# VH-VL binders against Sulfopyruvate decarboxylase subunit alpha (comD): the designs that were tried, part 23

Target 1, 169 residues: Sulfopyruvate decarboxylase subunit alpha (comD), of Methanocaldococcus jannaschii (p58415)
Amino acid sequence: MRGSLAIYNALKDSNIDFICSVPCANLKNLLKLIEEDKNIINIPATREEEAFGICAGAYLAGKKTAILMQNSGIGNSINAIASLYKTFQIPTLLIISHRGDLKEQIPAQIPMGRWIEKLLDVCEIPTYKPKTPEEAYKLIKYASSYMYKISYPVALLFDALYWEYDLEK
Below, E stands for the ipSAE of ESMFold2; O stands for the ipSAE of OpenDDE; V2 stands for 0.75 times the mean of E and O plus 0.25 times the DockQ between their complexes.

## First folded at step 13 (VH-VL; framework fv_iscalimab)

Design t4 (from s3 with heavy chain T30S S56Y, light chain L97D; at its last look DockQ between E and O 0.95; V2 from the best seeds 0.92)
Fold by ESMFold2, look of step 13:
Structure t4 (fold): chain C 169 residues (1-169), chain A 118 residues (1-118), chain B 112 residues (1-112)
Amino acid sequence: as target 1 above (169 residues)
Amino acid sequence: QVQLVESGGGVVQPGRSLRLSCAASGFRFSSYGMHWVRQAPGKGLEWVAYIWYEGYNKYHADSVKGRFTISRDNSKITLYLQMNSLRTEDTAVYYCARDYLGFWFDYWGQGTLVTVSS
Amino acid sequence: DIVMTQSPLSLTVTPGEPASISCRSSQSLLHSEGWNYLDWYLQKPGQSPQVLISLGSERASGVPDRFSGSGSGTDFTLKISRVEAEDVGVYYCMQGDETPYTFGPGTKVDIR
């Protein structure tokens, strides 16, 4: 569980207190850690664009927010990113499970998996790719501060190899 | 491996212009802010300018404000410094440096020398 | 503008002995998030600067553990527990809190 635990501890140590998520397989351990934490408001959403809306409202209410999603959720959310987050300068931390690229065996996942980094560039979202639990911990803490410096989302992209740290003994 | 390579330095007369370039490689350039830092011969370091990752937000030292303009082209993976109305006190080695999420300068180029003299 | 000072401006150290460099800022560099926006850079002879310590105390990747940073607010210290020949150069502190970002005047470290 080292992968998910590092992310959870970094979110906690960064004072992220409001999380909106769209569950997926790679996020299961992380979501369990968050669900068991009584000091973090965790709101499941049906669509990623809805999660952007909810977190924008939470930010205006004084919360420090993160959104947990699979990479295809960026494609679903471009309007909210442009019309809410860019327009009104709203920070949030995007924790993105990268499907459809490395080791992907499901053909329908591949197009968005190959496009995600270009989509994030088009949205002007700075994006970082931690490879180890130690790097993830540090990058999340720095990114959670950086999103306020730029008043805009910052993305962390976790590939299939990263989630294998959850399988380590 | 992160690499930053400055170019465009040279010898020019006061009042003239130069444009410096910094070619970047080995990292996601569009996600990192960039700085210019200069060092006059035998002197210490002086911060010159900063540009955000997206290229719209820019900051300049008072000593160069109105004369120098930092810019970037993310499609060419290149940082620029347009230097107008050069003065002899602008003589320095100019370094580009990568901004690490608004915290510190984690990678520096090898510098390019600008000499302003009559 | 935040003024940065360093002391001493120069020192010569016997190899294997410790060295200590002080840096002071004209205003606090400690932010509400808990970080001090103070970094240390080393410029070895003929080279470009390289980050040594970030945020007051965080060692950069590949920096030996004989280098340590401490302090908070306005007063900071860089320590080298045992100086080696490769540590020769000029050490600069820098505040990254607000523009214009400013460097200290540098401390030249040399060995006997």
Scores: ipSAE 0.872, ipTM 0.930, lowest interface PAE 0.6, mean pLDDT 93
Fold by OpenDDE, look of step 13:
Structure t4 (fold): chain C 169 residues (1-169), chain A 118 residues (1-118), chain B 112 residues (1-112)
Amino acid sequence: as target 1 above (169 residues)
Amino acid sequence: QVQLVESGGGVVQPGRSLRLSCAASGFRFSSYGMHWVRQAPGKGLEWVAYIWYEGYNKYHADSVKGRFTISRDNSKITLYLQMNSLRTEDTAVYYCARDYLGFWFDYWGQGTLVTVSS
Amino acid sequence: DIVMTQSPLSLTVTPGEPASISCRSSQSLLHSEGWNYLDWYLQKPGQSPQVLISLGSERASGVPDRFSGSGSGTDFTLKISRVEAEDVGVYYCMQGDETPYTFGPGTKVDIR
């Protein structure tokens, strides 16, 4: 699980200590790593909008937060992002599994796969797409700082090719 | 590959206006802040302006404040520098540079020469 | 404004020999998160500047390992372990801690 491990290590090295996640197939390995870490508070959410709310509260309580979700979560959370994060300038790291794009087998996932980058632009969330675990590690490290500079979420979008790194021993 | 291409430079008289453009390609432009940096002939580098990725937050050097304005059009993937009330001391090669997540300038254009002379 | 200085302003080096350039800032560039907001750029003759070292010590992609950055706070050093002909140009340090961003005056490096 080279891909997930890189993300996990980057989160740890960035002192992310509070994570809210919505389960996703691509994130299963990463979530396992996070759940095994007693120094990271991981709160599962039923909806992505809820995750944004929980992380906002955690941030206000002094935590450094990240949200793990599928790209559909942005679609489900636009109003929360606008009315809470944009309005009150709340930083958080978004680890987003990009579905509905490369090698997608589920037709219902395709529209959001095509829209996600446009939606992130609408939300004015700077978004980066690492292609390798090494790039992911570096980008997460710097993004975790950048989110405080801009006082707003920063997104890392991971496509199907990235998650194939988890198939490697 | 990341590319930045400046244009709009030329020879102008003092007091005139000029608008520089920087066409970006090869990256998600709307996710990166951008800078203008200039270099007078035979001189060092001077930071001119910085604009955030969303285009709202802007910073200008005191030497150009009130005269120059940095802007961007993310839909056109282009950075601009509106230069008004040009002075002879504004003569320089103007570079656009990409801001890497609020840290360093990781990519630079080839520059465009602006000559202000009577 | 943060004032940046460099020394020396010019350096002539024999190929294969080491070179060292100093950069100083008028105030600390060390951030609370542990970053030093100091970058080194090289401008080769007739070319645009290019980043060599970021955040004091991070070598940029594609930069040879003969280049290294060190220092913290207000004092920084760029070292070239073995100067090559392609290393000729002007080296600038820059603080990226706060606006206005400011560059050092540059150090011209030539080969004997």
Scores: ipSAE 0.941, ipTM 0.964, lowest interface PAE 0.4, mean pLDDT 96
ESMFold2 (binder alone), look of step 13: mean pLDDT 92; pTM 0.944

Design t5 (from s3 with heavy chain T30S, light chain E33D G34S; at its last look DockQ between E and O 0.95; V2 from the best seeds 0.92)
Fold by OpenDDE, look of step 13:
Structure t5 (fold): chain C 169 residues (1-169), chain A 118 residues (1-118), chain B 112 residues (1-112)
Amino acid sequence: as target 1 above (169 residues)
Amino acid sequence: QVQLVESGGGVVQPGRSLRLSCAASGFRFSSYGMHWVRQAPGKGLEWVAYIWYEGSNKYHADSVKGRFTISRDNSKITLYLQMNSLRTEDTAVYYCARDYLGFWFDYWGQGTLVTVSS
Amino acid sequence: DIVMTQSPLSLTVTPGEPASISCRSSQSLLHSDSWNYLDWYLQKPGQSPQVLISLGSERASGVPDRFSGSGSGTDFTLKISRVEAEDVGVYYCMQGLETPYTFGPGTKVDIR
């Protein structure tokens, strides 16, 4: 679980203590790591929009937050991002599994895979795409600071190749 | 690979205007803040301006405030520096530099020379 | 504005010998995020500046391990364990804590 472990360690080292997640196959290992950590509050959400709402509340309560979701979650949350996070300048880290791109086998995932970066641009969310666990670790640490500088979400997009690192122990 | 290429420099008389461009490639331009830094001949580096990744926030050095304006067009993947009311002391090589998540300048262009002389 | 100073302003070093450059800021560069917003840049002759060290001690990608940065708050040091000919140029420290960002005056490093 080299890929997921790097993300988890970066989240921990960044003092992220509140996470809201929507289950995703690619995030399985990461979620397991997070769930085992008693120092991180992990709230599962049924919808990504709900996750944004929950994290906004947590932030206002003094938590440092992250949202774990699939790229389709951005599509489901655009209005929440606009009306809540953009309007009230709420920082949060977005860990996004990029589906519908590389090695995608499900046709229904492909459109969102192609649109996700454009959608993030529309939302004015700075987005980075680490290619290695080492890069992911560093980017998460810096992004967790940057989100406070810009008072807005910062996104890390992880493609299918990244998650293959989890096949390596 | 990340590339930044400045253009628009040249010789201009005092009081005139000039617009510099910085063409970016090799990265998600819309996700990075950008800077202008200049260097007078034989002198050190001087920060000129900073613009946020989406262009909403801009900062300028006092030495250029009211005269220079940093801007960007993310659709064109280009950074600009509009220079008005140029002065002889504005003579310098102008570099564009990428801002790494609000920390350091991780990539620099080759620079473009602006010479202001009567 | 944060004022940056460097010492020495010029340094001539015999190849293989160590070099040390000091940088001082008029106020602490330690941010609430626990990082020191001090960078070291090298401008080789006829070239654009390039980052060597960020955040006081983080060596940039591709930078040889003979370069190291240390310090915190207001006092910082760049060290070159063994100076090589390719290390010739002007070294600048820069504070990135707040606008306006400010550079030190630069330290010119030459080879004897």
Scores: ipSAE 0.943, ipTM 0.965, lowest interface PAE 0.4, mean pLDDT 96
Fold by ESMFold2, look of step 13:
Structure t5 (fold): chain C 169 residues (1-169), chain A 118 residues (1-118), chain B 112 residues (1-112)
Amino acid sequence: as target 1 above (169 residues)
Amino acid sequence: QVQLVESGGGVVQPGRSLRLSCAASGFRFSSYGMHWVRQAPGKGLEWVAYIWYEGSNKYHADSVKGRFTISRDNSKITLYLQMNSLRTEDTAVYYCARDYLGFWFDYWGQGTLVTVSS
Amino acid sequence: DIVMTQSPLSLTVTPGEPASISCRSSQSLLHSDSWNYLDWYLQKPGQSPQVLISLGSERASGVPDRFSGSGSGTDFTLKISRVEAEDVGVYYCMQGLETPYTFGPGTKVDIR
């Protein structure tokens, strides 16, 4: 659980108090940690575009937000990112499981896995790729401040190798 | 390995123009803001300009405002400084530096010398 | 503009002895995000500047633990517990809170 614990602890230490999530396999342990935390509002969403909408509303109501998703969800959220987040200068932290890249066994995941960094670049979302739990902890804390400096989302991509840290005790 | 390499310095007369380039490699350039910092011979460091990661937000020191323009081309992975109406007091080594998420300058180039002399 | 000052401006140290450099800002560098936006850079002779300490106290990667930063608000200190020959150069503090970003005048550290 070391990978998911580092992310969870960084979110806590960054005062993220509102999380909207779209579950996927790699996020399972992280979502359990968040679900057990009484001080974080956790809203599951069916689709990632819905999560962007929910977190925009939460931000306007005074919450510090993060969205947990897999990378394919960026593809169906581009319009919300442009017309809501860019237009109204809304910060949020994107915790993205990067599927369809390293070690991917499911062919349908591969196209978006190869495209995600270019899509985030087109959306003008600064993107960082922590490799270790220690790096993830620090980057989340810095990114949670940076998103307010730029008034816009900041993304962290976690590849398949990162989630192997969850196999550690 | 993060690398920043400045070029385009040289000797020019006052009133002329010069364009500096900073070629970047080894990191996701489009996710990082960039700075120019200069150092006159035998003097301290002076911040010159800053540009956001996406290239639209730009800030310049008062001493160069209206004469210098920072810019970037993320597709070419290059930072620029257009220096117009050069003055003798602009003589300096010019460094490009990477902005670490709005906190500090974590990587610097080797610098390129600009000499403005009649 | 935030004015940065350093003390002393020059310092000659016997190898193995400690050194301390003070930096002061004309305004608090403590941001609402709880960090102090003060950084320390070292420029060794003939080299580009390099970050030593960020955010008042965070040691940069690869920087020896004999370097430490402390302070908050307007008063900051860089300490070198035992100065070595490779530590010679000019030390600059810089505020990264708001544009125009400003450096202190530098502290030249030499070996006796």
Scores: ipSAE 0.867, ipTM 0.925, lowest interface PAE 0.6, mean pLDDT 93
ESMFold2 (binder alone), look of step 13: mean pLDDT 93; pTM 0.945

## First folded at step 14 (VH-VL; framework fv_iscalimab)

Design u1 (from t1 with heavy chain S56K; at its last look DockQ between E and O 0.93; V2 from the best seeds 0.91)
Fold by ESMFold2, look of step 14:
Structure u1 (fold): chain C 169 residues (1-169), chain A 118 residues (1-118), chain B 112 residues (1-112)
Amino acid sequence: as target 1 above (169 residues)
Amino acid sequence: QVQLVESGGGVVQPGRSLRLSCAASGFRFSSYGMHWVRQAPGKGLEWVAYIWYEGKNKYHADSVKGRFTISRDNSKITLYLQMNSLRTEDTAVYYCARDYLGFWFDYWGQGTLVTVSS
Amino acid sequence: DIVMTQSPLSLTVTPGEPASISCRSSQSLLHSEGWNYLDWYLQKPGQSPQVLISLGSERASGVPDRFSGSGSGTDFTLKISRVEAEDVGVYYCMQGLETPYTFGPGTKVDIR
């Protein structure tokens, strides 16, 4: 749980109090930690674009938000990112499980896995790739501040190797 | 390895122009803001300009406003400083530096010397 | 504009002995989010600056633990517990809270 615990502790220490998530296998342990926390509003969504909408509303209501998703969700959310987040300067923290990259076993995941960094560039979303739990903790805290400095989403990509830290204590 | 390499410095007369370049490598350039910082010979450090990661938001020190323009080309992975109407007090080593998420300058180039004299 | 001052402007230390550098700002560098936007840079002879301490007290990667930063608000201190020959250079504090970003005048550290 070391990987998921580092992300969870950083979100807590950054005062993230509203999280919208689209579950996937790599996020399982992180979502359990968040679900057990009474001080974080956790809203599951069926579509990533819906999560962007929900968090925009929560931000306007005074919440500090994060969205948990896999990378394919960026592709189906480009309109919400442009028409809502870029247009109205809405910060949020994107915690993205990077599928279709290292160790990917499912062929259908590979095209989007290769494109995600270019898509985030097109969306003008600054993107960082923590490799260890210690790096993840620090980057989340800094990114959570930075998203307010730029008034726009900041993305963190977590590859398959990162989630292997969940086997550690 | 994160690297920043400045170029374009030289000796010029007052009133002339120079364009400095900073070639970046070893990191996702499009996700980081960038700064120019200068140091006159035997003097301290002076911040000159800042540009956001996307290249649209720019800030300049009062001493250079209207004369210097920071810019970037994310497709060429290069930061620029256009210096017009140069003055003798602009004589300095010019460093580019990477902005770490709006907090501090974590990597610096080696610097390029600009000398403005008659 | 936030004015930064440093004290002393120059010091000479015996290798192995401690050193302390003070930095003061004309207004608080503590942001409402809890960060102090004060950084320390070292410029060794003939080299470009390098970050030593960020956010008042965070040691940068690869910086020896004999360097420490402390303070908050307007008063900050850089300490070197045991000065070594490789520590010779000019130490600058800088505020990163708001543009124009400003540096202190520098503290030149020499050894005997």
Scores: ipSAE 0.870, ipTM 0.931, lowest interface PAE 0.6, mean pLDDT 92
Fold by OpenDDE, look of step 14:
Structure u1 (fold): chain C 169 residues (1-169), chain A 118 residues (1-118), chain B 112 residues (1-112)
Amino acid sequence: as target 1 above (169 residues)
Amino acid sequence: QVQLVESGGGVVQPGRSLRLSCAASGFRFSSYGMHWVRQAPGKGLEWVAYIWYEGKNKYHADSVKGRFTISRDNSKITLYLQMNSLRTEDTAVYYCARDYLGFWFDYWGQGTLVTVSS
Amino acid sequence: DIVMTQSPLSLTVTPGEPASISCRSSQSLLHSEGWNYLDWYLQKPGQSPQVLISLGSERASGVPDRFSGSGSGTDFTLKISRVEAEDVGVYYCMQGLETPYTFGPGTKVDIR
C-alpha cells in the first residue's frame, strides 16, 4: 500500500482532521487507513456534492478538511463548488482518483476521465498530478498550506499508474 | 521538462512602453502562480510582480506600481509584463519564474534584457 | 516591507574548505503553519538564478548534500561543507512570506 500510505501520512502530517469521502475502488486502501485513525473524523457521503457541503460546514467549525472522491465527483459538484466554495472562499484539499484515463476498461468512465482537467480549470481549482508516492507526500503537504493561501480548494489527481504502487509492499 | 522562455526585451527610450512575454511548457501552467524578477546590470535580484494561477490576483512592487502590469493567458500558456512609462532605472534582465504552491521559485527562465536609454 | 540582509557580502574560499553565509530578516519569517518562508538561490556566472534551499532547510531537487540551510524566525544560515569550483556565484536569500517579496543583497562566493 505504498501509494495510499504516502497519501495518508501526508494528510496526517498536514493536520487534516476532517475527511468526507465517496467510496471508490482506487481509494479503498486509503479509506481503510483513514477509518482506522481515531484522530480523523471520516464522514462517508452518498454523493460528492454532499461531501462538499459537509466539509464546508466542518471548515467553518474550525476543521482542516479533505475530500476523497473519483474524478466524476467534480462533475457532480460543479454547482456546489461555484455557489459555496468559490463564493465564500472555502479551502479544502481534494484527493481525486482519476478514472477513465490510463488503462481504463469501462467505456462510461472515459468521457469524464478526459474532461476532468478541463473541468478543474473551469472551476479555477489548481490541480497537481503526482507520479510517485514521494511526490504525492510533498505535494499534499504543500497543497494543504496553499489552499489557505488562496482560500480555495486545491486538487491532487492520482492516475491509474499511481495506484499501482499499492501493489507494492 | 519544465521550460520558461522570456521574450520581448530590447532597447527603448524613456517614457516608452514594452511588453514582455514568458512562454511556458512542460507543466500545467494554469495551476501555478508566476513571478517576474529583474536584475539591473551588476546588481542584485529584485522582485517585480506576482500573479496567481487563475490570473485575477496580482501584486506589484512599489517601484513599478502604476506603470507595470503582470498578466497571463492560460489558454496560450504565456505570462506577460506590460511595461509603460519606462525609466532608465528599469534597465535590467527580466526573469519569469514559476511559483511553487505559494512558496519558492522553483524554475526560472533565461531572462530577457530591457535597456532604457536616451 | 521586510528588509533582508546578508553577511558577508563577499567570500573567497579555498576549494575543499567550508563556507557559511548568514541571512537576516527584519521580521520573523515563521508562518503560523510552521513554515519558514526563506529561500536560498544561487546565480552562477552568466546563468539564471536557481533554488538551492527552500523553507529554510529543504534542499531542492538535484542540489548536492554539501549544501544545507538552517535557522528560524529572523536568522538563517546557508552552509557549504566543502566548496567546489562549481559553487562560484552569487547567493541570495529571499523572503516569501508576504508581498513584496524581497531579496538579500547577495553574497559573492569566489574560489582562491
Scores: ipSAE 0.946, ipTM 0.966, lowest interface PAE 0.4, mean pLDDT 96
ESMFold2 (binder alone), look of step 14: mean pLDDT 93; pTM 0.946

Design u2 (from u1 with light chain E98Q; at its last look DockQ between E and O 0.94; V2 from the best seeds 0.92)
Fold by OpenDDE, look of step 14:
Order: structure tokens, then C-alpha cells, then sequence
Structure u2 (fold): chain C 169 residues (1-169), chain A 118 residues (1-118), chain B 112 residues (1-112)
């Protein structure tokens, strides 16, 4: 679980203490790590738009928040991002599994996989794509600070190749 | 590979205008803030301007406020510096530099020389 | 504005010997997040500046381990354990805590 562990450690070291997540196959290992951590409040959401709402509330309550989701979640949350996070300048860290791109076998996932970076640009969310666990760790730490500087979400996009690191010990 | 290439420098008379460009490649340009830093001949480095990744938030040094304007076109992957009312003291090599998530400048261009002289 | 100072302004070192450059800021560069917003840049002769150390002590990618940064708050130090010929240039510290970003005057390092 080298890939997921790196993300988890970075979240911990960044003092992320509130996470809202929508289950995803690629995020399974990471979610398990988070769920086992009693110091992190993890709220599962039924829809990504709900996750944005929950995290906004948590932030206003003094929490440092992150959302774990698949890239399709951005598509499902555009209005929430615009009307809540952009309007009220709410920071949060977005850990996004990038489906529908590399090695994708499900045709229905491919369009969103191709659109996600453009959609993030439309949302004016700075997005970074780490290629290694080491890079992921560093980017998450810095991104967790940067989101406060810009008072807006910062996204980390993890492709299929990254999650292959979880196959390694 | 990250690459920044400045252009637009040259020799101009005081009071004239010049527009510098910085062409970026090798990274997601729209996700990074950008800076202009200048260096007068034989002198040290001087920060000139900073623009956020989305191009709306801008900061300028007092020495250039009201005269210089930093901007960017993310669709063209290009950073700009509009320089108006140029002065002799503006003579310098102008560098564009990438802002790493609001922290340090991790990549620099080779610079373009601007000479303001009568 | 935060004023940055460096000492010495010039340093001549014998190859293989250590070098030390001091940087001071007029205000603390320690952010509430725990970051020291102090960077070290090297400008080699005829080249563009390049980052050596970020956040006071983090070596940039590709930077040899003979370079190290230390300090916190208002006092910072760049050390070169064994100076090599390729280390010749002007070293700048920079505060990135707030705009306007400000550089130190630079320290010129030469080899004997």
C-alpha cells in the first residue's frame, strides 16, 4: 500500500482532521487507513456534492478538511463548488482518483476521465498530478498550506499508474 | 521538462512602453502562480510582480506600481509584463519564474534584457 | 516591507574548505503553519538564478548534500561543507512570507 500510505501520512502530517469521502475502488486502501485513525473524523457521503457541503460546514467549525472522491465527483459538484466554495472562499484539499484515463476498461468512465482537467480549470481549482508516492507526500503537504493561501480548494489528481504502487509492499 | 522562455526585451527610450512575454511548457501552467524578477546590470535580484494561477490576483512592487502590469493567458500558456512609462532605472534582465504553491521559485527562465536609454 | 540582509557580502574560499553565509530578516519569517519562508538561490556566472534551499532547510531536487540550510525566525544560515569550483556565484536569500517579496543583497563566493 505504498501509494495510499504516502497519501495518508501526508494528510496526517498536514493536520487534516476531517475527511468526507465517496467510496471508490482506487481509494479503498486509503479509506481503510483513514478509518482506522481515531484522530481523523471520516464521514462517508452518498454523493460528492454532499461531501462539499459537509466539509464546508466542518471548515467553518474550525476543521482542516479533505475530500476523497473519484474524478466524476467534480462533475457532480460543479454547482456546489461555484455557489459555496468559490463564493465564500472555502479551502479544502481534494484527493481525486482519476478514472477514465490510463488503462480504463469501462467505457462510461472515459468521457469524465478526459474532461476532468478542463473541468477543474473551469472551476479555477489548481490541480497537481503526482507520479510517485514521494511526490504525492510533498505535494499534499504543500497543497494543504496553499489552499489557505488562496482560500480555495486545491486538487491532487492520482492516475491509474499511481495506484499501482499499492501493489507494492 | 519544465521550460520558461522570456521574450520581448530590447532597447527603448524613456517614457516608452514594452511588453514582455514568458512562454511556458512542460507543466500545467494554469495551476501555478508566476513571478517576474529583474536584475539590473551588476546588481542583485529584485522582485517585480506576482500573479496567481487564475490570473485575477496580482501584486506589484512599489517601484513599478502604476506603470507595470503582470498578466497571463492560460489558454496560450503565456505570462506577460506590460511595461509603461519606462525609466532608465528599469534597465535590467527580466526573469519569469514559477511559483511553487505559494512558496519558492522553483524554475526560472533565461531572462530577457530591457535597456532604457536616451 | 521586510528587509533582508546578508553577511558577508563577499567570500573567497579555498576548494575543499567550508563556507557559511548568514541571512537576516527584519521580521520573523516563521508562519503559523510552521514554515519558514526563507529560500536560498544561487546565480552562477552567466546563468539564471536557481533554488538551492527552500523553507529554510529543504534542499531542492538535484542539489548536492554539501549544501545545507538552517535557522528559524529572523536568522538563517547557508552552509557549504566542501566548496567546489562549480559553487562559484552569487548567493541570495529571499523571504516569501509576504509581498513584496524581497531578496538579500547577495553574497559573492569565489574560489582562491
Amino acid sequence: as target 1 above (169 residues)
Amino acid sequence: QVQLVESGGGVVQPGRSLRLSCAASGFRFSSYGMHWVRQAPGKGLEWVAYIWYEGKNKYHADSVKGRFTISRDNSKITLYLQMNSLRTEDTAVYYCARDYLGFWFDYWGQGTLVTVSS
Amino acid sequence: DIVMTQSPLSLTVTPGEPASISCRSSQSLLHSEGWNYLDWYLQKPGQSPQVLISLGSERASGVPDRFSGSGSGTDFTLKISRVEAEDVGVYYCMQGLQTPYTFGPGTKVDIR
Scores: ipSAE 0.946, ipTM 0.966, lowest interface PAE 0.4, mean pLDDT 96
Fold by ESMFold2, look of step 14:
Structure u2 (fold): chain C 169 residues (1-169), chain A 118 residues (1-118), chain B 112 residues (1-112)
Amino acid sequence: as target 1 above (169 residues)
Amino acid sequence: QVQLVESGGGVVQPGRSLRLSCAASGFRFSSYGMHWVRQAPGKGLEWVAYIWYEGKNKYHADSVKGRFTISRDNSKITLYLQMNSLRTEDTAVYYCARDYLGFWFDYWGQGTLVTVSS
Amino acid sequence: DIVMTQSPLSLTVTPGEPASISCRSSQSLLHSEGWNYLDWYLQKPGQSPQVLISLGSERASGVPDRFSGSGSGTDFTLKISRVEAEDVGVYYCMQGLQTPYTFGPGTKVDIR
C-alpha cells in the first residue's frame, strides 16, 4: 500500500477535495482509500472525457480537482482537454496509471503506452514520472500548486514498477 | 542525470548581438520552465528571464526588456537567449537554470562568459 | 520589486563551529497555499550556484543535515550546525514569489 498511500496522502495534504475517477486495476487500492475518506467528494465516471467535464464544473464551483485514469483515457479526452481546459484555462491534477510499456503483457495496451508522452506533449500538459512513493508524495504536492500557476492540467505518470510498492508488506 | 551546458559567450563590442544556447539532457525538457540568471564579475546574482515549459509565456527583467529575448526549441532540447543592443553593463557570466514547477531553480549550468567592451 | 537583504555580508568561521545567516524581504513571501517562496543557494568558489534549501525550510536532495532553514513571511534564517571546508562560498537567498525574481546580496562564508 506504500504507493497508493503516498498518492492519497499527497492529495489530502494538497487539499484536493473533488476526485473524478475511471477505475482500473492499478488504481484499485488508491480508489479504496479515497472511497473511505468522507472529506473527499468522489465521483466515478464511465469515460475519462466525462471526468474532465465534471471536474471543470467542480473547479468553477470552487473545488480543487484531480482525475484518476489509465493512460488510454487521455486518448479519448483530447477534445475536452483542448476545447474546455486549454480554452478556459482550467487546472486539474491528472493521476495516470501508465499501461502499455514496462512489463506490459496485454498487446492491446501497447500502442497507447508508446504514444502517451507524445500525446501529452501535443496537448501541452507538463508531465512528471515519480519512481518512488517519496517522490510521488512531493511531486503531487508541487504539481497541485503548479497547475494553478499555469492554469492548466499537470500530469503524473505512474509506471508498472510504481504500483509494485502496493505489494510490499 | 540532469545536465545543463551553456555556450555562445564571447567578447563583443557595445551595440552588437550575441545568442546564448543552453543544451539540456537527462530530463523531460518539454515539462520544465527555464531561466537565465547572470552574474557580473565580482557581483551577485541577477535574474534575467524566464520561459514556461511550452515556450509561449516569457518574462524578462526590466534591465533587458526589448533587447533580450528568451526562447526554446523543445525538439532540440535547447534554451536560447538572444541578446541585442549589448551594453557594457551586460558583461557577466550567464547561467541557465531549470525551474522546478514554479518554486525554485533546482539545476544550474556551468555558465558562459559574455564580455561587452569597446 | 521585492528587495532582499542579508546579514552578515561576510563570515569567517572555524571548522566545526556553527554559522547563521539572516535574510529579509521587503514583502511577505508566504503564499496563500502556505508555502514561503524563499530559497537558499550556495555558490562555491569557481562553481555555479546550487540549491540548498527551498521553500524556507526544505533541504534539497543530497544536502547534508547540518544545513537547516527556518523563518516565515519576511524573516528567514539559514543555519550551518558545523561548518566544514566544503561549505566555503557565497550564500544567496532568493524570492521566487513574483517576477522579477530577486536575490539577496550574498553572504561570503570563509574558513579560518
Scores: ipSAE 0.880, ipTM 0.929, lowest interface PAE 0.6, mean pLDDT 93
ESMFold2 (binder alone), look of step 14: mean pLDDT 93; pTM 0.946

